# VH-VL binders against Putative multicopper oxidase GMC1 (GMC1): the designs that were tried, part 4

Target 1, 132 residues: Putative multicopper oxidase GMC1 (GMC1), of Saccharomyces cerevisiae (q04399r243to374)
Amino acid sequence: LINGKSSDGETIKIGFNTEYLLLRIVNSGMSGTQVFHLDGFQLIVLEADGIMIKPFIVQTINLAVGQRYTILVKLKSDTSFIRMINGCNKMMGYITKQWWFYKEGAHLDLPKNPNDVSIEHLPGFTKAELYR
Key: E = the ipSAE of ESMFold2; O = the ipSAE of OpenDDE; V2 = 0.75 times the mean of E and O plus 0.25 times the DockQ between their complexes.

## First folded at step 1 (VH-VL)

Design d18 (framework fv_diridavumab)
Fold by ESMFold2-Fast, scan of step 1:
Structure d18 (fold): chain C 132 residues (1-132), chain A 126 residues (1-126), chain B 111 residues (1-111)
Amino acid sequence: as target 1 above (132 residues)
Amino acid sequence: EVQLVESGAEVKKPGSSVKVSCKASGGTFSSYAISWVRQAPGQGPEWMGGIIPIFGTAKYAPKFQGRVTITADDFAGTVYMELSSLRSEDTAMYYCARDTEYTVLSGDYEYYMDVWGKGTTVTVSS
Amino acid sequence: QSVLTQPPSVSAAPGQKVTISCSGSSSNIGNNYVSWYQQLPGTAPKLLIYDNNKRPSGIPDRFSGSKSGTSATLGITGLQTGDEANYYCGTWDSSLSAGVVFGGGTKLTVL
């Protein structure tokens, strides 16, 4: 479970021995869709709209207005950091924010305030206008 | 804290173009969309278009498509709006405004403007 | 011509309550959050309400907002002379190629 600020380029520390990361994501807006992705990781979906479901695996979550998911991510023992990408459909297309998760003791050499990912090229990306 | 500083008043002839600038002071544009909104004397505001500086892409209202160009120089923290083929009815106050963004995990990007520049008067006359 | 309809003017005395309506359609107010802006003479618009009913820091609680179906309402209680201004509603409109739209404005006169 993550509960923190989301500024572009922000870092979030996770414990040295963390094997699984549990995230709750929600699109609480009345308009547009959101896209959620963890670079290099599969997302295991455990709940949809607060209801436990048979788990399934995706690379990217597309959230229509009001949708929510609980996802589980299995971390590899050699993982020092994870790039989290979130996008929202806005008037100019998708606006993207990046967060970094890092393990205790990891050395991070990250660009300052980078935006080097296009939401439209993420695996499993779906256009917002198809859902409303 | 953050303020949007717009360039000075302009007086232009019909058929010419005008370019207005908007600079962030006390903050940055990297996490925000910037919109341009104009208001003719005695009339309500009209959204002209906006840009997300980190993408370098702009979107324009249909009424202004083909005449307006919005650009950003993210390193300088400045956004520009250029309006071409000026007519007398383009006489108006031109505002830049910042869209507020919610945190990635707690919500959506909202379609409202929380910080406004003081406006740039553009007068089109012979 | 505005996409969102507001009454052109409203009037009330100091200390009284006033409400300003904003009417739209399913492509704008019906499916999107509504914001409200106050414009004092000679100044830029100022955000009063966002997300239908939330106030930014520094906006007193005598300003309130609500939304029902395709209409929104701005409420002002305890009217003061300093509230005399133009008020505009705003929202996102999907039918206009995903653009921002504003109401035509309501001039509040504090008698």
Scores: ipSAE 0.000, ipTM 0.514, lowest interface PAE 11.8, mean pLDDT 75

Design d19 (framework fv_diridavumab)
Fold by ESMFold2-Fast, scan of step 1:
Structure d19 (fold): chain C 132 residues (1-132), chain A 123 residues (1-123), chain B 111 residues (1-111)
Amino acid sequence: as target 1 above (132 residues)
Amino acid sequence: EVQLVESGAEVKKPGSSVKVSCKASGGTFSSYAISWVRQAPGQGPEWMGGIIPIFGTAKYAPKFQGRVTITADDFAGTVYMELSSLRSEDTAMYYCAREYDEGIVLEYGMDVWGKGTTVTVSS
Amino acid sequence: QSVLTQPPSVSAAPGQKVTISCSGSSSNIGNNYVSWYQQLPGTAPKLLIYDNNKRPSGIPDRFSGSKSGTSATLGITGLQTGDEANYYCGTWDSSLSAGVVFGGGTKLTVL
C-alpha cells in the first residue's frame, strides 16, 4: 500500500465510523527487508504469502523480499490519528518513513512535529529477523 | 572474529572481465549485507554494489549497472564481483566489506573489510 | 566527483582538537545515518563512527560524531601523530537511484 511511496508524512483518510482496518502489505523491493508498525496498535496477522494462517498478534512485522501479509487492526473508539511507521532496508541500512491514518474531521489535531522514529526501538524489532 | 579473504591481484587487458571473490573466515556472513567498494589511486572509496547472500538479491550503484554482477554461492560462504568491459579507469584496489554488527540494532557502517585486491587494466 | 563534500585537508598540532565537516543533501545525510572511516596509507578503511555518533568497540572516545540537518561532523580531540590519515564520511542516498555514497576525503596532518 504504502511501500511504493517516497514521501514522509503522507496522510490517509479513513471513514468516521471505521472500526477495523484491513491492510495488505507487500515487500516488492529488490534490495532487502521491510519493517511495518502501527504506533500503539496490535497487528493481527491473517494471511502470509497468500495463504490463510491461524491468526496471531504481533506489534511489528518484518518482510523479506517478496513476502506478503494481510493484517487486521482494531481501532480504539477514541482514535483520531494513527501513526504508521515503515522501515525499509536499501542495502547497508534502514530508511524510516512515517504516515498518518486519520478519521474524517480530525485534521486539526494532526501533530506538527512528530518525534523521530528509530526503527531499532520498535516493539518486537530484532536485527536477526531482518535477514531471516 | 570474522575476516574477509579476497582473491589475489589481477592484471587484465582493456575490454576483458575480472571476477574477484570474497570469502568469510572465522565465521559466516550469509545473512549480512556484503558490499564491494573500490578505490582508485589517490581517490576516495566508491561503492559498486552489494548483496545479502541469504536472499540472493544484489543492488548496484547506477554508474556500474550493466557492467557489474555481484553473486553469492549456494552455501552463502563466498561472494563474487565480476566487472566487464574493463577500461584503464577501472585500475583500482577492490574491497569487500561487511555491514557493522553490534547485536540486535541495525547500524550504518562497514566494520569488517577485506585487505583489498589490486586490479590493473593495462594495454 | 563526490556526492558528499569534505574539506580536502586539515591540520593541527599534537594535543589540539580538529573537526572535519561533511556536507550533503536531504536525500542522503538529511534522512540517513552517517558513518566515518579512517584510512592509513596502504590499509583498508577502518570504521570510526556509525549511526551518526556511536563508536565501535576499540575506538577511543577522542573520536566523536554529530549530525545537524544535511551536514555531519567528525571531531578528534587530543590529537596524536598516529591520527594522521585520510578521513571519509559515508551514508545511504535515498534517491530513486539509491546506494552508498562517500565523501571525497580529508587529509589530516599532525604537525
Scores: ipSAE 0.005, ipTM 0.513, lowest interface PAE 15.9, mean pLDDT 74

Design d20 (framework fv_diridavumab; at its last look DockQ between E and O 0.08; V2 from the best seeds 0.00; counts 0 for: pae E 17.0 > 2, unsure alone 74.5 < 75, off the site)
Fold by OpenDDE, look of step 2:
Structure d20 (fold): chain C 132 residues (1-132), chain A 124 residues (1-124), chain B 111 residues (1-111)
Amino acid sequence: as target 1 above (132 residues)
Amino acid sequence: EVQLVESGAEVKKPGSSVKVSCKASGGTFSDYAISWVRQAPGQGPEWMGGIIPIFDTAKYAPKFQGRVTITADDFAGTVYMELSSLRSEDTAMYYCARDWGSEYIEVTDAFDIWGKGTTVTVSS
Amino acid sequence: QSVLTQPPSVSAAPGQKVTISCSGSSSNIGNNYVSWYQQLPGTAPKLLIYDNNKRPSGIPDRFSGSKSGTSATLGITGLQTGDEANYYCGTWDSSLSAYVVFGGGTKLTVL
């Protein structure tokens, strides 16, 4: 579930002039490591479990149950949308869902369920998280 | 229930500045954007600008660019709007309003919570 | 004068349906979601419709919104005396420097 929804292809509208995304993500699930990825963007991690940390950059974040991160994402001026990829680790069968950030006014034909990506193939994803 | 509590009425002379405050009661601004919208007598609402307190980044309408300053005090849970170089045409009710929706990270086109307004009168 | 154009006034008898139009351009209504507000005398505007056709909690289904092209429409069915108010459309304008714009307002009189 993302924000209480289990569906794929959901959209989140962002401002037309958005330059940065600040995202607070939490794994509120009862089982499994959650994987978070923004296609084509680097994730700047600012906070972990409510504690400000020295920022570091990753392409993909793994969240254990109950784990929280605050991430900053710098957008390009020509960015109209962002594909958000979320799913579970191997233990959970690499279930993968996709949501979209889109700028107001973009009028994009977003693919609803492209199903062209798997969690296990995300950049920066390591199989080591399977054993966490 | 979250309410926006604005500061009291202001009477100002031309050329002076006014600073109006908007405080969240019964909650916090959280990650919502707060906008300032004024309304002159007999006219419709006019968007002045807005701020996202977490980012402390304000956006302004072109008409007010350079003359309005919107700031936020996260600790006080208060947003401020300062309008300088006041003129008689600035006489209006000034509202603070919260943008709709928790999924938005910028100022939006929908305001779901409004303050009661602050009357600003500019007269010589 | 306003970026968005509304009829100055509309009127109807109780129980009837009224529609209020809002006309804009591609940079505002054409590309962005429209909101509608009700303003009773001496009060702040109240959000009636957002995202073209969605109602906030507490807004009765008598109020509806639609959008087509560069125009939006507010519909009010089962008109009540308490609906007498000014109504404003609003949206985001993405031309040059993005900013929120409102219509000039429509005075609804319940006959």
Scores: ipSAE 0.007, ipTM 0.616, lowest interface PAE 10.1, mean pLDDT 87
Fold by ESMFold2, look of step 2:
Structure d20 (fold): chain C 132 residues (1-132), chain A 124 residues (1-124), chain B 111 residues (1-111)
Amino acid sequence: as target 1 above (132 residues)
Amino acid sequence: EVQLVESGAEVKKPGSSVKVSCKASGGTFSDYAISWVRQAPGQGPEWMGGIIPIFDTAKYAPKFQGRVTITADDFAGTVYMELSSLRSEDTAMYYCARDWGSEYIEVTDAFDIWGKGTTVTVSS
Amino acid sequence: QSVLTQPPSVSAAPGQKVTISCSGSSSNIGNNYVSWYQQLPGTAPKLLIYDNNKRPSGIPDRFSGSKSGTSATLGITGLQTGDEANYYCGTWDSSLSAYVVFGGGTKLTVL
């Protein structure tokens, strides 16, 4: 699902002094809407489908097939890890995966098999097109 | 519904190469990961590698790295697997399979559609 | 050789229940989704279970899957003669180089 890995509970290391994440996300699949969320963080959308836009803030973003966004996330200074939740619309429901961003040097006991999450109840979840 | 069709059975000599094709009928698979899985008589399946045709990105099992090339032809809607330096232990049924989870831009283990398979026999 | 270990065979009478285990490690089953396949003699494998415990459309609910730690289990209830087949688990392995692995298979005999 993510950068060549399909497992749940994987981690992505980021630098200790990182203050912002700039993420370029794309739904490159053939079918199904992808849902993207970072627990406890707002997503600042800067670019949609390759076009710079008036920035706006959402809590959860959905991507139709072929849609892409450039997203800026301001990290809190005391952040040691961030839970990333990705949902894929399959078979009239959602299948979820959870990954973690963590800062270099953090000692974390992350859940290896995290509890399931309801995509439909994520903050700011909508099926409506975010930017057309 | 989508059906996968492999090219016909092959008989090859040791040291040669074989190229097997996989084409979808009743649909397309350009955005789907397509894997090649072989199965020797009386043995379990063995994943050889896979490709996501839209990205032209292939992954290979370590055992086959250097001997297998998987490619896609977007115009023909066809995925190819070429296995070189054939040996007698390469005699097997070869399947192409569609990865149900290909929407995650990764080769996965959720193969929802399989071809009927094609035999490759390596003999003197 | 398979990194995923399955019992070589199981058997039970029609109408009974069986379970088939699949044992792996943290680099595969422990951190990745597990799938299960049925292979009838002379046919290609058929997907029974994906994402540990979900069934594709058309697979009856008497097939179930579960995962705990580095082990996965396929459950089959209400056994029928037509269930006689080989069953394989599959998952992603990320130990050295990411690739797909299958179990060696379990032959189910319905007597």
Scores: ipSAE 0.000, ipTM 0.496, lowest interface PAE 17.0, mean pLDDT 77
Fold by ESMFold2-Fast, scan of step 1:
Structure d20 (fold): chain C 132 residues (1-132), chain A 124 residues (1-124), chain B 111 residues (1-111)
Amino acid sequence: as target 1 above (132 residues)
Amino acid sequence: EVQLVESGAEVKKPGSSVKVSCKASGGTFSDYAISWVRQAPGQGPEWMGGIIPIFDTAKYAPKFQGRVTITADDFAGTVYMELSSLRSEDTAMYYCARDWGSEYIEVTDAFDIWGKGTTVTVSS
Amino acid sequence: QSVLTQPPSVSAAPGQKVTISCSGSSSNIGNNYVSWYQQLPGTAPKLLIYDNNKRPSGIPDRFSGSKSGTSATLGITGLQTGDEANYYCGTWDSSLSAYVVFGGGTKLTVL
């Protein structure tokens, strides 16, 4: 069960033998929605707002104010880095922040994030939920 | 591929408990949820509960909550189902079944691999 | 008693087609994926259909599934004597006490 700090360019270490990531994602903001995505991975949703649900797979989580989800991600044996993308709404548009998960013992060189990535092009993004 | 191997038949008295085991052969439980499903003679299947071994988290059907306990031993590759306060109507075939797929597969509540079943007879 | 309703029996001759229905509510079939199982006498159930209409590897295309609203159907074409079995539908119930539910079963007799 891991809550990560949200800062653009930050890295998050995971154990060398980690086979699964269990993440608790919360939109604790006071306005707008948030978008959560792990590049190259699907997200298995296990809980919504603290209640266990029938598991389902999504590519992107859209979180309204106060929503929370517990998600499971299965890692491949050759995974060294995972890019996490978070978007949030602001008055003049939206901001996309990016983080890297890396396995303990992996190379510490951060891959460069593609400059053409935007939250509107993430699989499963919903514009109506972001802007209300 | 993988098979689920269940323990042998049991004959129990009313009021006692029974513990049935389910072991993965030719693979592991690490990527799967395991459910227990029973079937009384001439009746349809009835879901009792399931466990996700990697979380050691079990969920039970309301009818069995308080009487059933499902546990996993990851080192032994074995899942157990214990049913207490046995009654004659608990006489049934008990199956373990694999419920949850591995990576990149849409998660379903479908059971793709079944054990052969363990007969539990409750009588005096 | 089962919360999913199936006809108790269905029959047809070899080479014919049958359809087996499964009826539920919004909290189960209406909101979730449906699976179908074949059970030959003296054996464990075998998965025929998952996610409403998908077949596992090794299941012939004679078996098909569909879902509309709160009902699901299993279709079997080109009936063979070896298809004589009990058939069960299954799905998740989305209520707060969510759990897996099965239909009462349909006995298929191939005359």
Scores: ipSAE 0.007, ipTM 0.532, lowest interface PAE 12.4, mean pLDDT 76
ESMFold2 (binder alone), look of step 2: mean pLDDT 86; pTM 0.900

Design m07 (framework fv_masavibart)
Fold by ESMFold2-Fast, scan of step 1:
Structure m07 (fold): chain C 132 residues (1-132), chain A 121 residues (1-121), chain B 110 residues (1-110)
Amino acid sequence: as target 1 above (132 residues)
Amino acid sequence: QVQLVESGGGVVQPGRSLRLSCAASGFTFSSYAMYWVRQAPGKGLEWVAVISYDGSNKYYADSVKGRFTISRDNSKNTLYLQMNSLRTEDTAVYYCAKDFWEGSYYGMDVWGQGTLVTVSS
Amino acid sequence: QSALTQPASVSGSPGQSITISCTGTSSDVGGYNYVSWYQQHPGKAPKLMIYDVSNRPSGVSNRFSGSKSGNTASLTISGLQSEDEADYYCSSYTSSSTLVFGGGTKLTVL
């Protein structure tokens, strides 16, 4: 669940004039780690577990059970859509799911058959986290 | 008040060209994808074309690809369909429609009244 | 020609429930959750009744519901009323980045 909105669908609409995304990301599962990534974007971490921290920049967030982060994303002036990648740890590996943020009217620009994504190939992914 | 009004329909001979217009009002035209859908007399709905919010992407039904061109002028809140090499099979009421876009790719929530195009000799 | 298969006609009595099917392939109805349903009365423009398989726009009666199983989407109308008599069309996004309509179903309220 991101920013209080359902992620059941493959797409999430954002306003036409949006310059920044503020995302509240939580691993509300009972077991297993989650991996969060926005393709082509840096994630600016503003809060960890509800507490404001000194901001830092990462490409990928690893979330243990119960962890939560508030993340700021600066959109480029030519941004019409953003691919969001979420990986969930299962006993036999990772299950990767993809969602798209898109600006009003830009859904026709979304890739209709996006490439599969390996969690191991995400920028900033921690190899040690794979075997937890 | 959200409205779409089509114009430009009429009777035309096979092989000729015709341009349809759709005037939009009551919403931010430049934020929505727009569609052309046609319906031959007594027949079902057939999707014709779609254009993205800024005009950068266009898709066409195979039956019209290479003959019809969809375009838009966001400064005039107007959608167009340029129809070339018209055939008798193109005879239909042509509707313009606005994309709903509430997480839907191809839901059309607002439709115009339609304009009749008759291709006959 | 439309790619999606609908029955040409269905009928029911006032107060009954009826279901209209819309069958495609894994490249349209079965592959995506972008199925819409439209109601068209004679001489009128179509009206959006259902989008994204099962969602209703504001102003559409809760007597109308949508669902999908495999390659078949369904529109169910409960508590049939005379004003429901109309043509109903399904539509779906396709893997070719096109949109396709069903052939249409004429609903008669007996």
Scores: ipSAE 0.000, ipTM 0.542, lowest interface PAE 15.3, mean pLDDT 80

Design m08 (framework fv_masavibart)
Fold by ESMFold2-Fast, scan of step 1:
Structure m08 (fold): chain C 132 residues (1-132), chain A 121 residues (1-121), chain B 110 residues (1-110)
Amino acid sequence: as target 1 above (132 residues)
Amino acid sequence: QVQLVESGGGVVQPGRSLRLSCAASGFTFSDYAMYWVRQAPGKGLEWVAVISYDGSEKYYADSVKGRFTISRDNSKNTLYLQMNSLRTEDTAVYYCARDLVEWELPYFDYWGQGTLVTVSS
Amino acid sequence: QSALTQPASVSGSPGQSITISCTGTSSDVGGYNYVSWYQQHPGKAPKLMIYDVSNRPSGVSNRFSGSKSGNTASLTISGLQSEDEADYYCSSYTSDSTWVFGGGTKLTVL
C-alpha cells in the first residue's frame, strides 16, 4: 500500500526534473502479504522497518503484515510515466492493482483494466505468497 | 463470451444430499476465484461459498458451514457444490458467479442462469 | 434479515431520475469503499452495475451512477427507460471479511 493509499487506477504527478523517486511503502493491513513492483525499474532498498540498511537492488518487494520499506528509484532522462503494480493476498484470493507516476506535463494513455498485468508473472514473485 | 452454466438442481427431502455443478467457458477458469450465491423464492441474494483460483482456500457462510463443500476441477473448467444435510431453508435458486479479480475485493462480475434446489418435507 | 437496508420499492416515469439508498454501519458501507450494485430482471441472473462505490464496468450505461455519504450508499439512475424496471441489490464488504447484500429494491417504470 503506497503511503497509505488504496485507490485503484490512481495517477501520481511528479516534477519534470525529478531524477530519483523516493517511495515509502507499507503493508498496513492485518492479513496477507503484499507485492510491490515498478514496471521496467530496479528498486533500491534503503530502509527496512525504519532501520537504514546497506542498499541492495531488487525487482520486486514482498511485504509481510506491518513491514515497511524505503525504496529509491532512479528515473531515466526520457521517463514520462512509470507503471506501479501492487498485488496482495486477501482472504478470498489475490488481487492486483496498478497506479501510474507521471512527470508534470506528460500525457497518459493508461490501460483501462489492471487485469493486463498478472502478479504471478512479475520478476521475483513467489506464488506461495498469494494464499495462506 | 463468458458463460457459466449450472446443473444438478432438483427436489430432495430434508436430510438428503445434492451436488451442483457449474460449467465455465470463455475465460481462463484457473485464474479466478469462484462463488456460489443463492436466492430463496421471492427473497434477496445470499452469499454461500467461495473457492480460490487453485482450490487451496475455501470459505463458507455460517448458515451452510459444516454441511456444504465447495470444490473445483480446473482441468474440466467446472465448479462444484456438495450439499449435505439439506434443510427446508436451503430451498433457493443457486447461482455460480465469477470473481472480479482486477480490483481489491472480489465482486460477482458474471453469473450463471441458476439452478433451482427445492428441499421439501 | 438483510444486513443492509434498502427501500422495498421505488418508482419513476420515463426520462426522470431516481435514487435508491443502501444503509449499513461503520463495519460495512461506512468503513470501506467496497460497495457494489446489481440489477436483476425477473427470471434472470443479476448483473454487476457499479463496483467500488461509483465505478461502472464496461458496457454499463452512464445513466447509472453511484455515491456514498457516511453509512449510506446510493444508486442513481437518470433518464429512466422501461428496460430499467428490475430489482436492484447493493452489496458491501464487511469487517468480518465477508459480503452482505441489501434486501433489494423493486424499481417500477410507468
Scores: ipSAE 0.000, ipTM 0.505, lowest interface PAE 13.7, mean pLDDT 76

Design m09 (framework fv_masavibart)
Fold by ESMFold2-Fast, scan of step 1:
Order: C-alpha cells, then structure tokens, then sequence
Structure m09 (fold): chain C 132 residues (1-132), chain A 123 residues (1-123), chain B 110 residues (1-110)
C-alpha cells in the first residue's frame, strides 16, 4: 500500500528518469495473508521485519500478518508503466487490487482490468497461504 | 450522483414469494458488488445477501439460505432479490447497498444505501 | 442476528464527547481492519460514517473518529450536537466470509 487508497486502479507518478524504486510494504492487518507483485519485475529484498538481510531476489512476496519488507526494484529504460498487484483474503476468497506506477510524461493507457489477474498464477506465489 | 431505488415490497402471506428490485444510477453498476440488508421494525440491521460485480459469486446469511436468491442484470443496472417460502420473521425494510470498493474487492462496507422497501409477511 | 456487542444506549450533553464500543472476536473485529460505522435517523436509511476502522468518507464531520484495540472497535463523537442523536451500528467482515452487524446503540443528546 503506497498511497493508502482502498479503491483499485490507483495511479502513482514517478520521475521521468527514475532508475530504481525503493518500496516498504507491510501487512498491517490482524488476519489474512497478502501477496505483493510487480508485473514483469524482480523484487530485491533488502530488509525483512526490520532486519537487514543478505539481498535476495523473488518475483512475488507473501506477507503473513505483521510482516514487513523493504524491496528494491530496478526499472527498465523502456518501461512507462508498472502494474503493482496485491492479493488479500476477503469475503470472495482471495481478492486482487492493483495500482499503476507511471513515468512523468507518459501517455496513461492502462492495459488490463484488475479482474484479468489471478494471484494463484503469479510467479513465486505460495498456495498454502490461501487456506489459512 | 449515486442513487439506489428499491421497489417490490408489500404485504404477503407466509409461504408465498416476492421479488424485490433495486434500480441503480449515477455510477458504473457493473463494477461493484451489491448487497441486500434488512431491518425488522424497531430492530437492528441484518445482512441478507451479496452478489459480485459480474454475478458469478453469491453469498447468503444462514437465515435465508435456500429460500432467497440474489441476482443482477448489468445491462439494466438492476439488482434483484427473489424471496421464496416467506416467514413472518422476514418482515423488514429491505435496503439495497453498494460495496465501497471496485470489482473483486469485498470489505462489507457500504458507501451508498437505497431508501428501503417494506416487506410485511403476515397471516 | 447481531454477533457484535454494542451498548443499547449512550447519552451526552451538547459540546461533550462520547464513545460507543463494538466488541467481537478474533474472527471478525479482531481479525480484520474492515470495521464500518453507520448513523441512522428515524425513518431514514443508514449513512456511512466510518470505514476501514478509522477512515471518514467525504462529507462526514471530523468530530467523528474510529479506532480499534484488540477485539473492540470504538466510535468517538466529539463536540456533540443535537443532530447527532440517532442510532449507530458497527459492522465487520468475518473469517466465515460473511458480514455481521452490531445490535445498535441509541445516542441521546440531552
């Protein structure tokens, strides 16, 4: 959660020459796991639960209640948009929210509806988290 | 402006059926999950049913499972509640309500409510 | 069929603050941050006052605030006004993928 909004389809502007994103993500709920993914990007994990760790690369982060991570993302020079996907356990099972990062000056054409995404098929997703 | 208008309430005998409608306007109806919530005279609020934005998923309160059916027609911006095998304890004002978030997101929080329609089940 | 516990009534004087509690379990209020509060005047539909435990919709006075500690959510109304006299209901998502309301609290401004 970057901007604290509850609706999906939120857009987040980043500088035209941004080469790296540093993101702090947290599951602040008291129950239910969350899934975090940036479509087409690797996530370099720098900190887990406030502790510095040897950096490692994942494509999807599964957050148990209270877990937090600091992640670094290297942007591609030809990328104008990045789709950020969060999955959370709700009344209809696992529900997907998405947000878009876009570079300043980009023509904003959002390519996909949130409902086109299944979090179960995200790279690195751990299925056991759905059933707790 | 967002508007939800219920209709179809009335007086009906136990064991009979009634269909309620909720006409939605002022927003993209097909992007939101919709709820029915009822309130017996002088009593509190009780959740009845929910239907996903596309109609593919439906959930019901235990008190109405097997008797009530929620449905929607996105081409007509209309939500329905088919009420079968009505009982005196089903007597209530029935409200149509909109989920606060879009599409797949269900929090059970309602940013807009209709005016309500009264259903009286009596013999 | 309310599973959440609210006091039946609360009262306060104009200008004072009051708090209404909403107590559930770790499977609803304690387990999720999707607690909402509704205000209902006689003969009217409910109006959303608070969502996601502590967020106010546009148009709701900042005199209304929400919080949660463990299995208990609270609605606080500061600077009480006569127009605040109404029934207040809490609601929460549950681990059984259902929705549950509190029994409601009648606020009297005297």
Amino acid sequence: as target 1 above (132 residues)
Amino acid sequence: QVQLVESGGGVVQPGRSLRLSCAASGFTFSSYAMYWVRQAPGKGLEWVAVISYDGSNKYYADSVKGRFTISRDNSKNTLYLQMNSLRTEDTAVYYCAREIDYYDILTGEFDYWGQGTLVTVSS
Amino acid sequence: QSALTQPASVSGSPGQSITISCTGTSSDVGGYNYVSWYQQHPGKAPKLMIYDVSNRPSGVSNRFSGSKSGNTASLTISGLQSEDEADYYCSSYTSSSTLVFGGGTKLTVL
Scores: ipSAE 0.000, ipTM 0.543, lowest interface PAE 15.2, mean pLDDT 79

Design m10 (framework fv_masavibart)
Fold by ESMFold2-Fast, scan of step 1:
Structure m10 (fold): chain C 132 residues (1-132), chain A 125 residues (1-125), chain B 110 residues (1-110)
Amino acid sequence: as target 1 above (132 residues)
Amino acid sequence: QVQLVESGGGVVQPGRSLRLSCAASGFTFSSYAMYWVRQAPGKGLEWVAVISYDGSNKYYADSVKGRFTISRDNSKNTLYLQMNSLRTEDTAVYYCARDEVTIEYSSGWYTFDYWGQGTLVTVSS
Amino acid sequence: QSALTQPASVSGSPGQSITISCTGTSSDVGGYNYVSWYQQHPGKAPKLMIYDVSNRPSGVSNRFSGSKSGNTASLTISGLQSEDEADYYCSSYTSSSTLVFGGGTKLTVL
């Protein structure tokens, strides 16, 4: 659980001097895929299935059933907000959720509609397959 | 405050049609898969149909396949169930329900975190 | 009959614990970790109590817990209270991409 919340539009506060964001993501479902994306940022993949790998850079992660990744994101000094997009295949296509990472003291207006980002048009998106 | 309000129930004769509506408020309707679940008087729950967040995918219980059609209008935050060729065994309270959304990437299926209060459909001659 | 087997009724006294079983097959309860439990009071809509076998929604008492072993899921209610008296239904995702419910269990608190 990223911040203990399960609601769309949640904000995740990060420290004022945070230079790197380390994320651990898991698809623990038994069928369907997950899509993970941070608007404007590259995702540096450090671990796959708990094993350190040669780092590689992507813009979007497609998580098949049971896959786990550790992802590093380098923040810019002027970063106040980062939009996280999650597309979940719950058997019926993708349900889009969004979260915001923000540094303490940020007061920017946040978009309300996650559907202004099309999951199918994200760089690196791969159409889901259903496993049973 | 999440709310789902069903309407359109009533008494109808066998072989006729009826359309149910579910008005949603308090959440981003277009981001959720939606469901119809029914309950015959004094009986248990039975899943009827599901529709994806964008309306592109639909699945039905075998008991209603070919007779019922689920649809949605995301601009009106409204879910529909068109019921054709009604039978006496379709008599039930019909609930609309919202799919649960989780951020852990460990998504379940058919998890109904919010339900409407239901609308009664009585198919009687 | 319902697709998932639940006892028709269970009973307990205030302060005690009870467990309700939900038995399916490897094509539903045994094959997936997508079991939910719903509480229904007379004349009311069902309320989600447990999802994904053992997770509680916000606002549901920690007296309610879920588990699964093989083809059988269980709902345990500890510290029984009079307001727990209700019908309880389990549900599960199936290998046919459908949902099935149990027949329901009437809990009586006496």
Scores: ipSAE 0.000, ipTM 0.520, lowest interface PAE 14.6, mean pLDDT 77

